# Ledger of designs, part 29: VH-VL binders against AP-3 complex subunit mu (apm3)

Target 1, 249 residues: AP-3 complex subunit mu (apm3), of Schizosaccharomyces pombe (o94669r175to423)
Amino acid sequence: TNEFFIHVLERVSAVYQPNGKLAFGTVKSDMECKCQISGMPLLLLSLRPGTKLGNVRFHQSVNLKRWKQHPDQIEFIPPDGKFTLASFQTDFATQKSLPVVVEAKNKLDGRFEVRIRNTGKKSVENLKILITIPQALKSVTVTEGNYIFRASKYTHMEEGILEWSVKKLAWTSPALVLTGFLAPLKKDANSTEESSSYSKLEHLDLQYKLQGSTLHNFKVESLKMLNHPDKKSYKGVKHTIIAQNVSFR
Key: E = the ipSAE of ESMFold2; O = the ipSAE of ESMFold2 at other seeds; V2 = 0.75 times the mean of E and O plus 0.25 times the DockQ between their complexes.

## First folded at step 13 (VH-VL; framework fv_disitamab)

Design s6 (from r5 with heavy chain Y33W; at its last look DockQ between E and O 0.89; V2 from the best seeds 0.00; counts 0 for: chain humanness VH .565 < .582, pae O 6.1 > 2)
Fold by ESMFold2 at other seeds, look of step 13:
Structure s6 (fold): chain C 249 residues (1-249), chain A 123 residues (1-123), chain B 105 residues (1-105)
Amino acid sequence: as target 1 above (249 residues)
Amino acid sequence: EVQLVQSGAEVKKPGATVKISCKVSGYTFTDYWIHWVQQAPGKGLEWMGRVDPEDGETYYNQKFKDKATITADKSTDTAYMELSSLRSEDTAVYFCATSLGYIFTSGEYFDYWGQGTLVTVSS
Amino acid sequence: DIQMTQSPSSVSASVGDRVTITCKASQGISKYVAWYQQKPGKAPKLLIYAASSLQSGVPSRFSGSGSGTDFTLTISSLQPEDFATYYCQQYSSYTFGGGTKVEIK
């Protein structure tokens, strides 16, 4: 067909305080395009007025002179097929909240719980929760999904990693719960004698994918073909949020 | 600004009951555990117990399990400790203190303290 | 129960001296130790958590170290306002040490 597709990918890195408040976050975004328009179209992509593309890097085909004069307009002659039109950074702190809410608490005698909820209106895909386990883990149960524990000697780190994977978390799903039991500490590094004390978990990391949502007010308003204004351009615009390095600590 | 404000000093007779309050402001009450600490005159600090305000779960020092009852009221952001069957040995300053209830804080140290409540038990 | 043995019970030192206070746990507690300062008639104040992490607003002359069972609090250059009693605490089950009274002479 005679179409032009835009896929906006927003890659999120964030650190949340234990109480769920955002401490730090950044969103790195790419406009991935696919051109199926014949000829040599001169395209003008217009963004919602007031949109700011921080630290933007453009494809070589972009008319930078026009961009500097009108920062909501991107004029270019696309190559055939797939290409990245722009890469930029947006301020996460002024955006919509991420829909995956984590609540984790110590319990008595080395038990802990991690609860995950989807507070949005769209399913979360490929949810992966990485929990750093300082020493040893006795047992784990999960209400949904699968887990794999990699002890410290297999991570080449001081700590083991508990990975909890959930393929899909629907917005109508009840909260998912992981319950774990930590092994007691040793009296000292070389002792086999157990303490009545337990390690404390210090952080976890999330990864997931969210289709059809955007973290900011970024919006493609129009796509026009300037050199053939009567020829209609058929655009498809898709937004995907990819949560990366989202941690609670 | 996190603040823990305790009820005022109490003078009680032996055998009486006292209920000390600890009102918390400046944060979400259910995010923190509330601990109680005894300091007898001229003595050190001794932990008595804690409550998780979210679900009411308590954990007591064995020494105080038959003396103290610790509760939390989410509607008023206030924790309470009731001391029963008071004796002269219960004369002390009682502190409330907070720790975060989440596992990602490097532990459950006491980051905020109330001003203390003196309970005096005398005939 | 986990016992915390704090030493010395008291220290007499001059302004500018380095003061070291130790605390030993009867069982392994990893880094889960806090240090508090208490002045007469006041509530304790958190200085150090996780054995070595300095609480916000605490002067850098205070430092902590240790892991496992042996822990120290160090005041690198004692100041007149550091007159107080210092307590260690393990926070796996919340036991305090007996305290160390620092007297400036």
Scores: ipSAE 0.072, ipTM 0.623, lowest interface PAE 6.1, mean pLDDT 84
Fold by ESMFold2, look of step 13:
Structure s6 (fold): chain C 249 residues (1-249), chain A 123 residues (1-123), chain B 105 residues (1-105)
Amino acid sequence: as target 1 above (249 residues)
Amino acid sequence: EVQLVQSGAEVKKPGATVKISCKVSGYTFTDYWIHWVQQAPGKGLEWMGRVDPEDGETYYNQKFKDKATITADKSTDTAYMELSSLRSEDTAVYFCATSLGYIFTSGEYFDYWGQGTLVTVSS
Amino acid sequence: DIQMTQSPSSVSASVGDRVTITCKASQGISKYVAWYQQKPGKAPKLLIYAASSLQSGVPSRFSGSGSGTDFTLTISSLQPEDFATYYCQQYSSYTFGGGTKVEIK
């Protein structure tokens, strides 16, 4: 087979303030490739003119001299099979907003609510919402998806974790809601006496995947084989955003 | 700059009603809960209740549940507290204060305060 | 409601002294305590939240500690502007302590 595949992955880590304002974020990006071209092809990958790859690290096969002269062109002889052509970093604060919006509130008498919406134009996949629970959990209700509560003895931590999983959050879906109820606090560390007070849930974490979208205005324009100009090959390009460490604190 | 500006001092007769306003500027009004705090002359602080401006949900100190009515108008970024059936013991300074209503705050402490409104109930 | 017992009710101290104020909650409240300073005729001012976190713009001579039911506010070197009444507050149901009046000799 005479094909070359490029998968551009943007892995996001971000921390949002309670009002939804971004406090900190980074994007680590990789161009992951799979070469199924016979022989020893000399390839030229052209990016959108003016593209900057911040703090880039290239595969050892890349002609660095050419890249320094033409920063939007990457010349290389690919190895067979899978390899990473380039890894680079981008400042998330200057990029598009992530599409999953969360609103989470502590309520009266140990009740809390977590609402999620998709404000983008693409479905969000494999959504996981991880809520750290510092005390016992009485009950949970979700409008969609599944939940699992792992008490502290199963987490190997002081705290339990409530995991809410949603396979797909469509951009046309109404907000999804989780409602939980916490058990009361103790009077102090040495007491079995219950308090009328409850923990405040201080943060939650999100994980999800967004296919066909990019945070950069990054584009692969072309792929050419320089040493066999009449030989044709198939080029496939995919873009994926992976939100892996997105927190609200 | 975040500001909470309260309506001016009021002098009322016993049995009257007063409505105190708290206009908020410098942040998104619906992101915060609005609390009301009473301070009688020479005395400490006592929490009265709060409202979530987003949905109008209220939570009252039981002492004040039949005395105070707390509302928010998100079209004018203004919270209100109405005190009914005033008595001489309702003479106090009344403060509005804000807290974030999200679980991400490490708590619902009061970070911004109004200047206070003196209500005097003369018999 | 959850009672917050604050002590002492007043203290008279000299500039440079270390002042410690305590609050005891009648029920467990984890770290959900704030400390406020109030000068006469003024609104309260937040000093510390979450038991030990210092609010922005508050001098570093102020510190807080505690968890569960026992909490302290410490002023490491008292200044003339620290003459005020100090309140603790639990914010599960928003009860304030009775206050501590700090007087500068």
Scores: ipSAE 0.084, ipTM 0.634, lowest interface PAE 5.6, mean pLDDT 85
ESMFold2 (binder alone), look of step 13: mean pLDDT 91; pTM 0.938

## First folded at step 14 (VH-VL; framework fv_disitamab)

Design t1 (from s4 with heavy chain S106P; at its last look DockQ between E and O 0.64; V2 from the best seeds 0.00; counts 0 for: pae O 6.5 > 2)
Fold by ESMFold2 at other seeds, look of step 14:
Structure t1 (fold): chain C 249 residues (1-249), chain A 123 residues (1-123), chain B 105 residues (1-105)
Amino acid sequence: as target 1 above (249 residues)
Amino acid sequence: EVQLVQSGAEVKKPGATVKISCKVSGYTFTDYYIHWVQQAPGKGLEWMGRVDPEDGETYYNQKFKDKATITADKSTDTAYMELSSLRSEDTAVYFCATSLGYFYTPGEYFDYWGQGTLVTVSS
Amino acid sequence: DIQMTQSPSSVSASVGDRVTITCKASQGISKYVAWYQQKPGKAPKLLIYAASSLQSGVPSRFSGSGSGTDFTLTISSLQPEDFATYYCQQYSSYTFGGGTKVEIK
């Protein structure tokens, strides 16, 4: 059995201005582990020198003396089963661009389009686009995936969230498109008359999972068992970027 | 950097035609509307129309629908506005404009402007 | 068409003064208003979009407010470089207000 699994999860929170500039962002990362090595192994995890662990909090078993001298090395005695080895946080502004790019257009007579594309080299999974609709939708079409409109529960029943779900966005695919139509605005606050103006898309949020990529350029170089150097163990390393709070204003 | 560079000033006689160019660089030309705005001497700003460079679809201010023809050439990343049957009241500075962004700003409000092209119509 | 009525047409003010410019839309336009500054011989410069959102690089003394039909641009403490003409614009059909010339004494 003698296996040790490491899953590096990078959870992104970001807000973008309409001109595409990042207003703020952070990446909260966890090194989630599962130990299936028998006994009380003393492990040494070596990381690539380019890796930065900002504001790090370690599992209680980590040898902090070694880490202070060699910040790319983590020595620890894991518990059996699942545990978190390290949690750390960095500012998003120093990171690679996210691979999912969204564009929104407001067109004539309340028509709008939302286009998404994958600029990376890996497929994106479980993509959700949450579009804030300030007025009632008339119709929606999508080139791929499913949608649902969840109306507001109070006096502005025309408002709501349009949720667009796409199981997989391949890196080789053309842009996916959602097209919809919005109702006209009121002529003024006290009128039932329609304005010649239409509501416009204002906000959207992205959620998705990207396997096999890292914003931090993280790499585990080796895992060694120091107290039993003759024993071999196998490591499995997985990287996941989770975009949960990526917002456009 | 994003730039909208317009053709130079023109002096024309009444009845002539002028074609103003707006060369775009620093972004994907076909993703965003190009708008045209008139400013007569000593007067305010007046929107004339727009083009979607991706498919050539246009939308005009009714005041200018018989005066202006707006086009886009996506092979050269250049928008054009042609003014026909020029009269002295067409003397103005003409701006091209656009906006860029990830969300709900393309072609809506104008954060990028050309330098303006003065067209003078005189006998 | 949606008309934008901008007032005042001009204002004369001293450095440090609070300046308020208003626009009224003839129909409801939600928050789809932009404000521009234009200096003589130059193209307009975007200050405010979506009624109250400050464009990058614009000083914080500029602010916008309003929704529906009534909108306001405020300069909290007028500076010498703020001499210019200011325009509101609704961007559902792209109508500009008539402009407000701010003159520094």
Scores: ipSAE 0.066, ipTM 0.591, lowest interface PAE 6.5, mean pLDDT 83
Fold by ESMFold2, look of step 14:
Parts: structure tokens; sequence; C-alpha cells
Structure t1 (fold): chain C 249 residues (1-249), chain A 123 residues (1-123), chain B 105 residues (1-105)
């Protein structure tokens, strides 16, 4: 049981422009580890040369003096079991794009459509589309998944958040569609008479999970045991992207 | 860069037909409506209709429903408007327009316009 | 059908003047109003959307206000390049106002 596991979790916050171009984004990452090496191993984790870990916070076992001198090397004595080795921020690389593409359109007579598709090479999991509804929602249909409307209880209008959930969006799937209908506006503030005009969608947000993909320019190059170089250790490295605050504005 | 490039000016006789093109570049053609707007000489702007290039769905101003036919060709990223049974009052500049507003609200206000196409109908 | 009544039809003004243009919708349209500037021989240019949101690249001397049926475009200090015709538009069914020509006095 002489094994060491590393799971890099990349939590993405991003805002996309209408043409799908990234306006800004950040990736906040955690290096979660599980140590099954007996004794008190002194480990040296080497990253791709030139790697920068922004605003990094290390586990208390990390030799900070070594890090300051060699900022692509992390020397530490891991605790037994699960722990977080590092928490840090990396730049969202403009050459890479998130795989979920969203299109929203206002249609006739209060109808709107939200379309989603997966442009990547891996399935997207636990997809949630959060749609801000500025007035009463009449009806919703979806080609796949479930929806829930969460009304705001503090407004004069029946505004709220429409949450569309899809368990898995395969890269081979056709585009999924949500169609919704909004109630007419009123002619005047104090009138019960309906206008021929309707509210419009204002914005939406996405949340999802993507296994086995990475957005950053760093990777783990090696893991060495400095105090027992004759011991063989297993290095397992996994990457997960968690899109937690991805907005289209 | 986003561009909407329209076909050149046309001179037609009454009763003729004209087809104006609007070629789009710099964004995904099928994501946003293409609108058409008339401006008669010395007059204001008047919306004529729109097409959704994704599926060809159209919506027309009632005034122009029997005058204009709006289409989109997503293989060439080009929208068209055909005006039939031309009369002298159809003499105008015709604009195509679109919006790349907020993606989740794709915008129905026009932040990108073609250069305009003058159609002159004279007997 | 939703009509947009724009006033005045013409304004004579000097550089530095404050100019106010109004539009009234025949039915409630929330904040779904845009304002455009058009110079002779040119396509219109978007100034304001959603009644009060300033389009990118538009000078801050332009502002919009209103909701429901009554809307206003204001130019706080008129500049030489602002002499043009201005249009409001409701974008629930895309009706334009009649236009306001701003002319040098």
Amino acid sequence: as target 1 above (249 residues)
Amino acid sequence: EVQLVQSGAEVKKPGATVKISCKVSGYTFTDYYIHWVQQAPGKGLEWMGRVDPEDGETYYNQKFKDKATITADKSTDTAYMELSSLRSEDTAVYFCATSLGYFYTPGEYFDYWGQGTLVTVSS
Amino acid sequence: DIQMTQSPSSVSASVGDRVTITCKASQGISKYVAWYQQKPGKAPKLLIYAASSLQSGVPSRFSGSGSGTDFTLTISSLQPEDFATYYCQQYSSYTFGGGTKVEIK
C-alpha cells in the first residue's frame, strides 16, 4: 500500500461575451491528495517548468523556503490519508474553451428558447442552466432533463430563477432545447389590461462537471521520495473541471 | 470584425422585383436574427421584418407582409430580402441589421447595420 | 400594435446645450427601448438600449431614462458631432419613433 494519489480540481468562474468569446475568467484549483505511504515520506512534487501558482496556499507540511527558491517544486511530508496539498489560482487560458455552448433567443409572443450543445470530446455531467425570469413564467418544455422554477418571494412581480438540470450531456448528443413562455406585460403600472409586449430574458448561468480535462498550462511532471529513493511509489493524477460560475452576459 | 455587407444600388421600373443581399461575417450567422429596415428619402426608419437564420422562421411588419420576402442562406452566411410589385413609394434605402447583445438575451436592438442599399423605382 | 410617439420632431440648438428628446409608447413595454443616432447618408448608430444602458463606445454625455410607456434621451452638452437625427425604437415588435432632427442654430 505504497501509493500516493493526486486529484486536481479546477473550479472555473467565467463571463462570456455574446459572440462566445471569453470576457474574463479565473480558475481556482485545489490539489487534493490521498497518502497511503507508510512512515514519514519526504516527497518532492515537480510541476511543468515555468509553472506559476497564483495566490497559493499550502498545507502546513510544505517546505515554504524550498518553494520560494524553486516555485515549480513542492517538498512536503504528507499526513496519512486525505488532505489538501495546495490551493491556488491559475489564468484561464484563452486558447482553451469550455465545451458547453449556450444560445438564447427571444421569439414571438413571449416565447423564448435556450439551446445547449457539447462541443468537446467528453461528456459533461450534472449540467444546470440557471435562467433569470423577469416576470411570470407561463410554461416550460424541455427536450431532456428536468426543470424547477424558484420564485423570488420579495418582488411585486413573479420573477425568479428557472433551473434546468441535465444529468449528462454527451458530445454525440444533438442540441438540447428549453422553450419557455412569459406572460404579457401590463399596459400601465396600475392597469389590469395586458400589453401586446412581453418581458425578455436577462441572463443565464451554467454549472457542470467535466472529468479528465484540464484548463491550465501546468501538469505534474514527477513525484520523488527524497528520504527513501529505493522505494517505489505509485503516482496517480486525475483532473476534474468544475464550472461553478459561468455566465453569459 | 463584425460586418454586414449589402448588395449595390438598384434602379427598377414599376412592377419589377428586386432581391437585396446582406452578407455577414465576424460572428456565427445562425445565432442572431437578421432584420430589415426601410428608410424612404427624407423619412424615418421603419422596421420591415426579420428572419431566424437557424430555421428560416420569419416575422413581418403587417405593412410589408405582401411586399417583402425575407430569407437566409446559412451555407453562404447571407440574408436576402425580395421586394415584389415595386411602386414609386418603394424608393428607399434598405438596411439589414442585427444585434450581438447579451447571449442569453440575444438582443433585438440593432448594434450592427449594413451600409444600406438604395432602390430607386422610376417609370 | 405598439406606436412610439417621439417629440419634438425638430430641435434647433447650439454647441453646449442640453437636449432632451421624449418617446411615448401606446402600451407598456417595460425597459425595451433603444435610441439611435443617424447622420445623413449613413446607417443608424445605437446609443442606448434597455432604456438606460449606454452602448460601448458611446460618450457619457448621452443618457436614457424611463420605463413602462415614457422614455427620454438626454444629451447633456451638445457637441458638433451630435447634430443628427435621433430615433427611439421599442423592440418588442420593433416600432420606431418618427425621429427628432437636432440642427445647429
Scores: ipSAE 0.314, ipTM 0.686, lowest interface PAE 4.5, mean pLDDT 84
ESMFold2 (binder alone), look of step 14: mean pLDDT 91; pTM 0.940

Design t2 (from s4 with heavy chain G101D; at its last look DockQ between E and O 0.33; V2 from the best seeds 0.00; counts 0 for: pae E 16.9 > 2)
Fold by ESMFold2, look of step 14:
Structure t2 (fold): chain C 249 residues (1-249), chain A 123 residues (1-123), chain B 105 residues (1-105)
Amino acid sequence: as target 1 above (249 residues)
Amino acid sequence: EVQLVQSGAEVKKPGATVKISCKVSGYTFTDYYIHWVQQAPGKGLEWMGRVDPEDGETYYNQKFKDKATITADKSTDTAYMELSSLRSEDTAVYFCATSLDYFYTSGEYFDYWGQGTLVTVSS
Amino acid sequence: DIQMTQSPSSVSASVGDRVTITCKASQGISKYVAWYQQKPGKAPKLLIYAASSLQSGVPSRFSGSGSGTDFTLTISSLQPEDFATYYCQQYSSYTFGGGTKVEIK
């Protein structure tokens, strides 16, 4: 047994303006590892020279003195099995586009349409679309996936949430569509005349996962076992983007 | 029923001023832009500018910024466009239009239009 | 600004014909194209938005396609009420094409 796996999880938080432009974003990355090396290996992980890890926190086994002097080298004794070696943060202002595009249309008769499309070149997994619904919801139709609606307990104080879930959105898929129908706002319970007023839908949140990286010039160059230098250590590095706080406002 | 009702046709002399109205009904006037579009005789459509009826903010096509003044009166649900220093080339049909879809839109296509107002400028 | 070159300027066709109208943008505009129908003395009527999305109440014989710079409106089987002028519009900055008049042959 001589395998060591590194999985970089890049958790993206972003806010988009109504015109579709990025207002701000950040990426929190965790370097999650799985150690299947027997014994008590002393490992040296080398990153691309010049790599900077913003606001980094390390596992307790990391030699911080060495890192301070050589910030592209991480020396540690891993625990058995799964652990987090490092957590760090970067800005999401490099114009790296996220692949899920949303288009929404409100109608005056209380109908609305939400279209989603994958503009990337990799499948998007576990897509969840959260739509803030300010009033009663009469009906929903989706072209794919499932939905759950939780109504508010108080009109005008807490809004309902319509959750649309899609397991996989391939880049070759046609746009997926949710169509909904809002119930009219009522002026009072005793009126013989109903209002035809409808609130505007202003908030939509997305969550999803895809394989890939937002990190520029980040690379694991090598992993060496210092206390058994004649043994080869096997490494695998995988990057996963988790978009979990992506809002449109 | 959504309606945009424009004022009637006008015949003017060169150098005159005209003010075209666009009265809306069937939706909340202050929630959506009012756009203006020119169509000269035998020619296509050309966007002139827009107004936000909530606060009166305007944005103009540079071609028309010295010709047109676009306003809105939220007490009467009416938008206006004034054309000054009229020339024969200003002879056209003028439309008001709106988009009632702004939820996460990437721009504005016009799903509701006024009936058009013909302005004729003759010597 | 972005120019929209619409072609042809006119087409003569019979009821039942397939009619194809194209627009070319001077630069990439993604899918942000609308198509309008206009009859004489009337305001334009929205047919297609987002290049390919059919406006509510528009017959399914109308379809749109394209992305980037090249866009197409297709009428699969022309009806008598379809004789009109058609315009494309890029709606990021509101530039219209020159129009295509569809006339009875």
Scores: ipSAE 0.000, ipTM 0.405, lowest interface PAE 16.9, mean pLDDT 81
Fold by ESMFold2 at other seeds, look of step 14:
Structure t2 (fold): chain C 249 residues (1-249), chain A 123 residues (1-123), chain B 105 residues (1-105)
Amino acid sequence: as target 1 above (249 residues)
Amino acid sequence: EVQLVQSGAEVKKPGATVKISCKVSGYTFTDYYIHWVQQAPGKGLEWMGRVDPEDGETYYNQKFKDKATITADKSTDTAYMELSSLRSEDTAVYFCATSLDYFYTSGEYFDYWGQGTLVTVSS
Amino acid sequence: DIQMTQSPSSVSASVGDRVTITCKASQGISKYVAWYQQKPGKAPKLLIYAASSLQSGVPSRFSGSGSGTDFTLTISSLQPEDFATYYCQQYSSYTFGGGTKVEIK
């Protein structure tokens, strides 16, 4: 066969403050490849002009001198089979917004609401929302998906974890809503005076996978075989965004 | 109970300065922005700016950037807005506002409002 | 700076009437729209957030719709306590519409 496959993976970490301010964010990216080209092909991978690969680490086969002269071009002789061509990082603050938007509403009467929407144009997969519950949980309803609540005695933490899972969130779907009710805080014999006391939700984690999109506006322009310019080769390129460490505090 | 309590009405002469207070209770002051909204007589609502009470960072509507100074004192759970070089067109009701909902995007809608402070500028 | 154009400026209506108020954004704002009610001498009160989500404690006769640039607030059967001024707001940069006064006919 005469094929070369490139999978661009972008892994996002971000922390947001309660007022919506981004505290920090990073994106770690990998170009994972699979070579099914025979011989010793000398390949030139061209990226969108002006592309910058921050803190990049290349596979040992990459011609670093050429890359330094032309930072949007990667010249290499690939090994057979699977390998990582490049790993790189960038600041999230320079990226487009994530397509999954989370809004939380936390009332002092113990009612809370978490809303999620897909503002992108591609379906989101394996969506998981982990909500740290600071006190006993009275009830939960969801408009879609499943939930599991693990009380503090099962989390090895002071708080419980409410896990909301949605297998697929289409970009045309209405907002999904989780509504929960906290049970009142009780500290000791005096807790009846404070039986309607409620902590706010302080921590929410978001995980999901998004196929066919890139945060870096990343594009593979071309792949050429320099040492056999008349030989046909086929490239397959796919992009995946993995949001694994997006937290709200 | 959550409350935003503003200082009382003020009557000022042109060129004076006024400082309006907004004292909050019933929630953690440093966790949420305090916003200020102007409503001139017979007019609609206009957002003026906000402060992060945790570190004092502000963001202003360009129209009010040279008129208003928004601050927060986290030792007293009180936000302030100072209006300088008052003119007759600064006569308005001024509201402080916030939301206790967690917001993970830029911007927010306002669940809780102060009662408003009328500032009248007249000779 | 996203402008919000609200119409009509006023509506004369009777108890029981259906009232529709519209708001148009100068550019796409997804669903980040809130609606407020303000009665004379009072602070605004939140009715609707995220274009269509009803705030807790708000009567079900209030509803919101829209996405992108065109948004509506509907009162399905006007009650005496609904005579007030209504404002839309896009809350990405906090721009309010000009308001709609709902008056007794």
Scores: ipSAE 0.000, ipTM 0.448, lowest interface PAE 14.2, mean pLDDT 81
ESMFold2 (binder alone), look of step 14: mean pLDDT 91; pTM 0.940

